VHH binders against q9p7j3. Designs and how they scored, part 38

Target 1, 174 residues: q9p7j3
Amino acid sequence: MILPLFPETQVHVFVYENVSNCAAIHEQLISQNPIYDYAFLDAATILYKKQVYSAIIRALEDRRDEQMKTKTIHSEVILSLSPKTEISSAFRQFSMTKKSKNIVVVKIDSKLTEEEEFERLDKLVEGNRVEFSDEELQKLIDFKVLKKNYKLDPSTLENPLASILSSIALRGYS

## First folded at step 19 (VHH)

Design ia8
Fold by OpenDDE, last read:
Structure ia8 (fold): chain B 174 residues (1-174), chain A 124 residues (1-124)
Amino acid sequence: as target 1 above (174 residues)
Amino acid sequence: QVQLVESGGGLVQAGGSLRLSCAASGRTFKGYAMGWFRRAPGKEREFVATISWRGSATFYTDSVKGRFTISRDHAKNTVSLQMNSLRPEDTAVYYCAATPGYAIYNTAEEYDYWGQGTRVTVSA
């Protein structure tokens, strides 16, 4: 997938359910295995495609403007999901954990087609790929976690997308 | 069609060990997750353990963690459940289950094929 604002950057997003080896993946990430050069998100924290895209765009903008706060573009995506500026908080809020069951995987700067990238990723992830759609994400979301991460209340829950996007956009602004 | 046959059940004293085995057969057996379930007298069937097709990932119910180990042998198309430190509450009919997929599955509804079961009795 090519984003209109970043035509030179190819992005792929995959969703996996019932992942059996998140703990193993997590260990590889900690060891900074280059084969695992993705953003691994806990699907329990993701409700909308636009939420993911907004984070990706923000990360790319930060890179463009040389304002990245993290070391890698993928970690910047994770940070960009968070309304908080602290990297550790963002990772705790949105990153895949050893206990995760469903995940969203983001690849930025891919040189492969979506299918080729999937074939590569499929060697790393033991799970079932599902469609990257709001419908599928809605099945995987933990609303308790979502509400906590974005401090949603009954009023903002009427239109959670707007609130989430605002939180992402206004991160770091008082 | 996949057929599952359990073996290894029996009577054992508390604190003892048993090793259950499940042999899978059929025309094609590839890309199947396998698991163990159990049904105690008067209780509903419950999840015990599962192992991914590749065998690199396992998952256990809390009550058996640290005591039970699930493993598989691809060459023999078998899955095993090593049960150590057995307790009377582990008494049940143990069922082998299989389902197509590369993921982890921990509910009965997710499994398509079942064995006939093997009885495990743990005496106090």
Scores: ipSAE 0.018, ipTM 0.332, lowest interface PAE 6.8, mean pLDDT 92
Fold by ESMFold2, last read:
Structure ia8 (fold): chain B 174 residues (1-174), chain A 124 residues (1-124)
Amino acid sequence: as target 1 above (174 residues)
Amino acid sequence: QVQLVESGGGLVQAGGSLRLSCAASGRTFKGYAMGWFRRAPGKEREFVATISWRGSATFYTDSVKGRFTISRDHAKNTVSLQMNSLRPEDTAVYYCAATPGYAIYNTAEEYDYWGQGTRVTVSA
């Protein structure tokens, strides 16, 4: 996929459910294995496609403006999901963990088609690929986690999308 | 009461320039992207340009790229569209709009808030 705001950058997003090897993947991420150069997100934290695309755009905007706070564009996506500036908090809240069961995986700056990137990723993830759609994400979300991560209260729960999306764009500028 | 109010429309000669402004009131639109759309006579409303909250990420429809510049001023809570090298086919009603976060798809459905429009007529 090409996002219009960053037309030179190819992005792919995959969703897996019932992943059996998150602990093994997590170990590889800690070891900084370059084969695992993706953003691995816990799907329990993701309700909307726009949530992921907005974090990707925020990370790309920060890279273009030389304002990235983390070492890779993929780690920057993880930070960009957070409404807060603390890097360690963002990783704790949004990254896949050893206990995760469903994940969202992002590749930025891909030189491959979606199918080619999937073939590589599918060798790494033991789980079932599902469509990247709001319908599928809704089945995987944990609303308690979502509410906590974005500090949603009764006033924001009627339209949580607007609150979430604006906080991603606004992080560090309030 | 939330309002987006466009201004700066009018009649201009082909090759001329015009600056549209959109003032927001009743809401500060923190963390919102802004956009401009237009509706030409006999045509559907189309995307013109968008700008991120920070002002550094912009995108333009092909027919205006290089001629139009979108900008925003947070102190004034305004968005502007500088239109240069105007052509008769730029004749339209121009609308400003706001969407939370980033504009992702360049569609009107993404935008939650709309102005009433300002008419631009470009004469041969």
Scores: ipSAE 0.824, ipTM 0.912, lowest interface PAE 0.7, mean pLDDT 92
Fold by ESMFold2, last read:
Structure ia8 (fold): chain B 174 residues (1-174), chain A 124 residues (1-124)
Amino acid sequence: as target 1 above (174 residues)
Amino acid sequence: QVQLVESGGGLVQAGGSLRLSCAASGRTFKGYAMGWFRRAPGKEREFVATISWRGSATFYTDSVKGRFTISRDHAKNTVSLQMNSLRPEDTAVYYCAATPGYAIYNTAEEYDYWGQGTRVTVSA
């Protein structure tokens, strides 16, 4: 996929459910294995496609403007999901952990087709790929986690989209 | 009451320039992207340009690239569209719009808030 705001950057997003090897993937990420150069997100924190795309765009905007706070574009996506500037809290709240069951995986600067990237990723993830769609994401979300991560009040939980999306764009500029 | 109000439309000769402005009232639109759309006579509303909250990420429909420039001024709570090298096919009603976060798909359905429009007529 090409995002219009960054037309020279190819991005792929994959969703996996019932992942059995998150602990193994986590060890490879700690080891900085270059084969695992993706953003691995806990799907329990993601309700909308636009949530992920907005975080990707924020990370790309920060990279272009030389304002990235983390080491890689993929770690910057993880930070960009957070309404707060603290890097450690963003990773704790949004990254895949050893105990995650469902994940969203982002590849930025891909030189491969979606099918080719999937072929590589499928060798790494032991789980069932589902469509990257609001319908599938709604099945995987933990609303208690979502409320906590974005400090959503009870009145906005019916349609939290605007609050979440504006927080991603506004982080650090309040 | 939230309102987006466009201004700066009018009649201009082909090759000329015009600057549209959009003022927001009742809301500051912090963390919102802004966009311009247009509706030409007999046609559907179409995307023209978008700008991120920070103002550094922009995108333009192909037919206006290099001729139109979107910008925003947070101090004035405005977004502008500088239109240069105007052509008769740029004749349309131009609408300002706002969407939370970033404009991702550049479709009208993405935008939550809309102005009433300002008419631009480009004569031969």
Scores: ipSAE 0.824, ipTM 0.912, lowest interface PAE 0.7, mean pLDDT 92
Fold by ESMFold2, fold request of step 21:
Structure ia8 (fold): chain B 174 residues (1-174), chain A 124 residues (1-124)
Amino acid sequence: as target 1 above (174 residues)
Amino acid sequence: QVQLVESGGGLVQAGGSLRLSCAASGRTFKGYAMGWFRRAPGKEREFVATISWRGSATFYTDSVKGRFTISRDHAKNTVSLQMNSLRPEDTAVYYCAATPGYAIYNTAEEYDYWGQGTRVTVSA
């Protein structure tokens, strides 16, 4: 997919359920294995496609403006999901962990078609691919986690999408 | 009460320039992207331009690239569209719109808030 705001950058997003090897993937990410150069997100934190795309666009905007705070564009996506500026908190709250069961995987700056990228990723992830759609994401979300991560109260629960999306764009600017 | 109010429309000769302005009231739209759409007679609304909340990411439909410039001013809570080298096919009602976060698909369905529109007529 090419996002109109960044027409030279190809992006792919994949969703896996029932992943059995998150601990192994996590070890590879810590060791900075270049084969694992993706953003691995815990699907329990993602309710909307627009949540992921907005974080991608925020990361790309920060890269373009030389305002990135993390080492890679993929780690910047993880930070960009957070309404808060603390990097360690963002990773703790949104990254795949050793105990995750369902994940969202983002590739930015892909030189491959979606099918080719999937073939590579599928060798790394032991789980079942599902569609990247609001319908599938709703099955995997943990609403308690969502409410906590974005501090949703009764007023923001009325329209959580707008609150979540605006928080992504506002992080650090308040 | 939340409102988006466009101004600056009018009649202009082909090759001329016009600057549209959109004033937001009742809300500052913090963390919202802004966009301009237009509706020509007998046609559906079409995307013209979008700008990120920070103002650094913009996108334009092909037919207006190089001629139109979107900008925003947070202090004035306004969005502007500078339209240069106008053509008769630019004749339309122009609408300002707002969407939370970023405009991703450049479709009217993405946008939650809309102005009433301002008419631009470009005579041959």
Scores: ipSAE 0.828, ipTM 0.913, lowest interface PAE 0.7, mean pLDDT 92
Fold by ESMFold2, last read:
Structure ia8 (fold): chain B 174 residues (1-174), chain A 124 residues (1-124)
Amino acid sequence: as target 1 above (174 residues)
Amino acid sequence: QVQLVESGGGLVQAGGSLRLSCAASGRTFKGYAMGWFRRAPGKEREFVATISWRGSATFYTDSVKGRFTISRDHAKNTVSLQMNSLRPEDTAVYYCAATPGYAIYNTAEEYDYWGQGTRVTVSA
């Protein structure tokens, strides 16, 4: 996919359910294995496609403006999901962990078609690919986690999308 | 009361310039992207331009690229559209709009808040 705001950058997003090897993937990420150069997110934290695309756009805007806070664009996506500026909190709240069961995987600056990128990723992830859609994400979300991560209350639960998306764009600005 | 109010429309000759302004009241649209759409007579609203909340990321439909410039001023709570080298096909009602976060697909359905519009007529 090409996002209009960043027409030079191809991105792909994949969703996997019932992943059996998150612990192994996590160890490869700690080891900084370049084959695993993706953002691995816990799907329990993601309700909307727009949530992921907004975090991608925020990361790309920060890269363009030389305001990134992390070392890679993929780690910047993880930070960009957070309404808070603290890097460690963002990773704790949104990253895939060893105990994750369902994940969202983001590739930025891909030079491959979606199918080609999938073939590479599928060698790394032991799980079932599902469509990147609001319908599938809704099956995987943990609403208690979502409410906590974005501090949603009854008034914001009438339109949680707007609250979440504005938080992503606003992080660090006041 | 949240309102978006456009101003600056009017009659202008082809090749001329016009600056549209959109004032927001009742809300500062913190964390919102802003956009301009237009509707020519008998047609659907079409995307013209969008600007990120930070003001640094912008996107324009192909037919206005290089001629129109979107900008915003957080202190005045306004968004503007500078329109240069105007053509008769730019004739339309222009609408200011706001969407939370970023404009991703640049469709009218993404935008939650809309102004009433300001008419721009470009004569040959």
Scores: ipSAE 0.822, ipTM 0.910, lowest interface PAE 0.7, mean pLDDT 92
Fold by OpenDDE, look of step 19:
Structure ia8 (fold): chain B 174 residues (1-174), chain A 124 residues (1-124)
Amino acid sequence: as target 1 above (174 residues)
Amino acid sequence: QVQLVESGGGLVQAGGSLRLSCAASGRTFKGYAMGWFRRAPGKEREFVATISWRGSATFYTDSVKGRFTISRDHAKNTVSLQMNSLRPEDTAVYYCAATPGYAIYNTAEEYDYWGQGTRVTVSA
């Protein structure tokens, strides 16, 4: 996919459910294995496609403006999902863990087609690929975690999308 | 209540310039991307330009690239559209709009708030 705000950057997003090897993937991420150069998100924390795309755009904007807070564009995507500036908090909130069951995988600066990238990624993830859609994401979300991550209250829950997206954009700004 | 108010429209000859402005009142649009749309006579509303909340990322429809510039003033809580080298086909009512976060699809449905519009007429 090409985002209009960043037409020179190709991005791919994949969703996997019932992943059996999250612990193994997590170990590779800790060791910074370049083969795992993706953003691996816990699907339990993602409710909307626009949430993911907004985080991607935020990360790309940070990179373009030379204001990234993390080392890699993929880690910046993870940070960008969070309304908090603390990197460790962002990773705790949104990054996959050894105990994750469902994941969202983001690839930035891909030189491959979506299908080619999927074939590559499918060798790393042992799970079932599902459609990247709001319908599928809402099946995987943990609303308790979502509410906590974005401090959603009864007033913001009337329009959680707007609240989440503005929080992503406002991170680090008062 | 929230209100977006456009200004700066008018009659101009082909090749001329106009600067549209959109002022927000009732609330700030912190964390909101801003955009411009237009509706020409007998045509559907179409996307023109968008700018991120930060103001560093912009996107334009192809027909206005190199001629129009969208900008944002956080201090004044405004968004502007500088229109140069205007053409008769630019004649339309121009609308200011706001969307939370970032404009991703640049569709009208993506934007939650709209102004009343300002008319731009470009004569041949």
Scores: ipSAE 0.907, ipTM 0.945, lowest interface PAE 0.5, mean pLDDT 96

Design ia9
Fold by ESMFold2, fold request of step 21:
Structure ia9 (fold): chain B 174 residues (1-174), chain A 124 residues (1-124)
Amino acid sequence: as target 1 above (174 residues)
Amino acid sequence: QVQLVESGGGLVQAGGSLRLSCAASGRSFKGYAMGWFRRAPGKEREFVATISWRGSATFYTDSVKGRFTISRDHAKNTVSLQMNSLRPEDTAVYYCAATPGYAIYNTADEYDYWGQGTRVTVSA
């Protein structure tokens, strides 16, 4: 997948449900195992494809502008989902944890086709791959978590997508 | 009332230049990407260019790349399209549009707000 705003950067996004080994994956992420160089997100925090793509674009924009706040592009995606600038809060709210059940996995700067990247990732994740689509994400979201993470109130609940996407673009500028 | 108002259209000779402007009023577009689309006579509306809210990420359709430059000014709440080396096939009504966050697919369906358009005619 190539996003038009960053046409030289190949990106893949995968969704897994019923993941049984999040604790093991989490330990590999803590040890900084390079085989696990992906962004692992808790799917309970993700409702829209555009939410993920916007965070990816924000991270890539920050990288190009030399304004990244974290050490890797994948950690920058996790920060970029957050409307707030606090790094530790963003990771707590959006990252996969040992107790996560469903995950969204992002690879940036891939040199592989989607199928080849999936073959690698599938060796790491014990779960069922589902389509990266709004329909599948809607089954995995926790709406209470979404509302809390983005502080959605009655005025923003009429169009939560616009509020969420605006927040991602605005982080640090309001 | 929310408005996007384009200006700067007109008649220009092939090889010439023209600058379009789009002024936003009636709401803040903080955190919105802006775009330009065009509709040539007898054709469907097509994507021309987009710019991120921060102004640093841009994308252009192939037929205008290198000739058109999109820019924005937050203080004036405007977006502009500098059009150089104009060709007769650039003749169209040009529309300003706004979408929350980033333009991802460069399709008209992404954009929530639209201007009424400004006509550009490029004579051979």
Scores: ipSAE 0.820, ipTM 0.911, lowest interface PAE 0.7, mean pLDDT 92
Fold by ESMFold2, fold request of step 21:
Structure ia9 (fold): chain B 174 residues (1-174), chain A 124 residues (1-124)
Amino acid sequence: as target 1 above (174 residues)
Amino acid sequence: QVQLVESGGGLVQAGGSLRLSCAASGRSFKGYAMGWFRRAPGKEREFVATISWRGSATFYTDSVKGRFTISRDHAKNTVSLQMNSLRPEDTAVYYCAATPGYAIYNTADEYDYWGQGTRVTVSA
């Protein structure tokens, strides 16, 4: 997919449920294995496609403006999901952990078609691919985690999307 | 009351310029992207341009690229559309709109808040 705001950058987003090897993937991420150069997110933290796309756009805007805070564009996506500037907090709250069961995987600057990127990723992730859609994400979300991560109160719980999306764009500029 | 109010429309000859302004009031639009849409006579509303909250990311529909410039001023809570080299095909009612976060798809459904529109007529 090419996002209109960044027309020279191809991105792919994949969703896996019932992933059995998150601990193994996590070890590869810690060892900085370049084959695992993706953003691995815990699906329990993601309710909307727009949440992921907005974080991708924020990361790309920061890269173009030379304002990235992390070492890679993929780690910047993880930070960009957070309403707060603290890097370690963002990774703790949004990144896949050894105990994760469902994940969202983001590839930025891909030179591959979605099918080709999937073939590569599918060798790394032991789980069931599902559609990247609001319908599938809604099945995987933990609403208690979502509320805590974005500090949603009763006034925003009826329509949390606007609060979440504005937080992503506003981080560090309040 | 939340309000987006466009101004600056009018009649202009082909090749001329206009600057549209959209004043926002009644709430904070911190963390919102802004956009311009237009509706030509007898046609459906179409996307024209969008600008990120920070003002550094912009996107334009192909037919206006290079001729129109979107900008915003946080202190005045306004967004503007500078329209140069106007063509009769640019004749439309122009609408200001706001969406939380980033404009991702550039569709009208994406935007939560809308102005009433300002008419731009470009004579041959």
Scores: ipSAE 0.811, ipTM 0.907, lowest interface PAE 0.7, mean pLDDT 92
Fold by OpenDDE, look of step 20:
Structure ia9 (fold): chain B 174 residues (1-174), chain A 124 residues (1-124)
Amino acid sequence: as target 1 above (174 residues)
Amino acid sequence: QVQLVESGGGLVQAGGSLRLSCAASGRSFKGYAMGWFRRAPGKEREFVATISWRGSATFYTDSVKGRFTISRDHAKNTVSLQMNSLRPEDTAVYYCAATPGYAIYNTADEYDYWGQGTRVTVSA
């Protein structure tokens, strides 16, 4: 997929449910295995497609402006999901953990087609791929976690989209 | 009471220039991307340009690339559209719009808030 704001960057997003090897993937990420050059997100923290795309755009904007706070574009995506500036907090909030069961996987700067990228990723993730859609994400979300991550209140719980997206854009900018 | 108010429209000859402005008020649009749309006579509303909240990311429809420039002023809470080398086909009512976060799809339904529009007429 090509995002209009960044037409030179190809992005792929995949959703997996019932992943059995998150712990193993996590170990590979800790060891910084280059084969795992993706952003692995806990699906329990993701409610909307626009949430993911907004984080991607934020990360790309940071890169463009030479204002990345993390080492890699994929880690910046994870940071960009958070309304907080603290990297460790963002990773605790949104990154896949050893205990995760459902994940969203983001690839930025891909030189492959979606299908080709899927074939590569499918060798790494032991789970079932589902559609990247609001409908599917809604099935995987933990609203308790969502409310905590974005400090949603009763006035925003009915439609948290605007609050989530604006907080992503505003991180570190008051 | 949320308002987006456009200004700067008018009559101009082909090859001329106009600068549209949109002032936001009534609520905070912090963290909102802003955009411009237009509706020509007898046509559907179409996307023209968008700019991120930070202002470092922009996107234009192909027909205006190189001629139009979108910008924003956070201090004044405004977004502008500099239109150069105007063409008769640019004749339309131009609308300012706002969407939370970033413009991803650049479709009208993505934008939550709209201005009343300002008319731009380009004569041959």
Scores: ipSAE 0.913, ipTM 0.949, lowest interface PAE 0.5, mean pLDDT 96
Fold by OpenDDE, last read:
Structure ia9 (fold): chain B 174 residues (1-174), chain A 124 residues (1-124)
Amino acid sequence: as target 1 above (174 residues)
Amino acid sequence: QVQLVESGGGLVQAGGSLRLSCAASGRSFKGYAMGWFRRAPGKEREFVATISWRGSATFYTDSVKGRFTISRDHAKNTVSLQMNSLRPEDTAVYYCAATPGYAIYNTADEYDYWGQGTRVTVSA
């Protein structure tokens, strides 16, 4: 997919459920294995497609403006999901953990088609690919975690999407 | 109570310029992307341009690229559309709109708030 705001950058997003090897993937990420050059998110923290795309756009905007806070664009995507400026907090909030079962995987600057990228990623992830859609994400979300991550209250829960997306955009500016 | 109010429309000759402005009131649009749409006579509403909250990311429909410039002033809580080299086919009612976060799909349904519109007429 090409986002209109960043037409020079191709991005792909994949969703996996019932992943059995998150711990192994996590170890590869820690070791900075270049084959694992993705943003691995805990699906329990993601409710909307627009949430992911907004984080991607925020990260790309940071890169364009030379204001990235993290070392890689993929880590910046993880940071960009968070309303907090602390990198460690963002990773704790949204990054895949060793205990994760369902994940959202983001690829930035892909040179491959979606299917080609999937074939590559599928060798790394032991799970079932599901559609990247609000419907599928809603099946995987932990609302307690979501509410905690974005400090949602009864007033903001009237329109949680707006609250989440605004907080992503406002990180570091509020 | 919450309003987006467009201004700056009018009659202009082909090749001329106009600057549209949209002023927000009744709420803060912090963290909201802003955009412009237009509806020409007998046509459906179409996307024109969008700008991120920060203002560093913009996107334009192909027909206005190089001629239109979207900008925003956070202090004044406004978004503007500088329209140069206007053409008769640019004749339309122009609408200001706001969407939380970023404009991703650039469809009308993505935007939550709308202005009443300002009419732009470009004569041949």
Scores: ipSAE 0.910, ipTM 0.946, lowest interface PAE 0.5, mean pLDDT 96
Fold by OpenDDE, last read:
Structure ia9 (fold): chain B 174 residues (1-174), chain A 124 residues (1-124)
Amino acid sequence: as target 1 above (174 residues)
Amino acid sequence: QVQLVESGGGLVQAGGSLRLSCAASGRSFKGYAMGWFRRAPGKEREFVATISWRGSATFYTDSVKGRFTISRDHAKNTVSLQMNSLRPEDTAVYYCAATPGYAIYNTADEYDYWGQGTRVTVSA
């Protein structure tokens, strides 16, 4: 997929449910295995496609502006999901954990087609791929976690999408 | 009351220039991307340009690339569209719009807030 704001960057997003090997994936990430060069997100924290895309765009914008706070574009995506500037907090709140069951996987700067990238990723993830859609994401979301991560209250819950997306854009500016 | 108010439209000859401005009031659009759309006579509203909250990311429809420039002034809470080398086919009512976060799809339905529009007429 090509995002209009960044037409030179190929992006792929995949959603897996019932993943059995998150712990193993996590270990590979800790070891910085280059084969695992993705952003692995906990699907329990993701409600909207636009949430993920906004984080991606934010990360790409940071990179373009030479203002990345993390080492890699994928880690920047994780950070960019957070309304907070603290990297550790962002990772705790949004990144896949050893206990994660459902995950969203993001690939930035892919040179492969979506299908090719999927075939590669599918060798790493032991789970069931589902459609990257709001419908599927809403089945996987933990609203308690979502509310906590974005400090949603009754007023912002009237339009949680706007609240989440604006907070992503405003990270470090508010 | 939330308002987006466009200005700067008018009649201009082909090859001329106009600068549209959109002033936001009634709410904070912090963290919102801003964009311009246009509706030509007898046509549907179409995307023209968008700019991120930070202002470092922009996107233009192909027909205006190289001719139009979108910019924003956070201090004034405005977004502008510099239109150069105008063509008769640029004749339209131009609308300012706002969307939370980033413009992802650049479709009209993605934008939550709209101005009343300003008319731009380019004569041959």
Scores: ipSAE 0.914, ipTM 0.948, lowest interface PAE 0.5, mean pLDDT 96
Fold by ESMFold2, last read:
Structure ia9 (fold): chain B 174 residues (1-174), chain A 124 residues (1-124)
Amino acid sequence: as target 1 above (174 residues)
Amino acid sequence: QVQLVESGGGLVQAGGSLRLSCAASGRSFKGYAMGWFRRAPGKEREFVATISWRGSATFYTDSVKGRFTISRDHAKNTVSLQMNSLRPEDTAVYYCAATPGYAIYNTADEYDYWGQGTRVTVSA
């Protein structure tokens, strides 16, 4: 996929349910294995496609403006999901963990077609790929986690998407 | 009440310039992207340009690249469209719009808030 705001950048997003090897993937991420150069997100934290795309765009905007706070564009996506600037909190709240069951995986700056990237990723993830869609994401979300991560209260629950998306864009610039 | 109000439209000769302005009121648009759309006579509303909240990420439809510049001013709560080298095919009603976060697909359905429009006529 090409996002119009960043037309030179190829992006792919994949969703897996019932992943059995998150602990193994987590070990590879800690060891900084370059084969695992993706953003691995816990699907329990993701309700909307636009949530992921907005975090990707925010990360790309920060990269272009030389304002990234993390070492890779993929770690910057994880930070960009957060309404707050603290890096450690963003990783605790949004990253895949050893105990995650469902994941969203993002590749930025891909030189591969979606099919080719899937072939690579499918060798790393032991789970069932599902469509990246609001319909599928809604089956995997933990709404209690979503409310906590974005501090949603009764006033923001009428339009949680707008609150979430605006906080991603506004982080650090309020 | 929440509103977006466009101004700066009018009649101009081909090759001329106009600057459109959009003033936002009635709520905060912090963390919102802004966009311009236009509707030419007998046509559907089409995307023209968008600008991120920070103002550094912009995108333009192909027919206006290099001629139009979108900008915003947070202190005045305004967004502007500088339109240079105008052509008769730029004749349209121009609409200002707002969407939370970033404009991802550049479709009208993404935008939650809309102005009433300002008419631009470019004569041959």
Scores: ipSAE 0.837, ipTM 0.918, lowest interface PAE 0.7, mean pLDDT 93

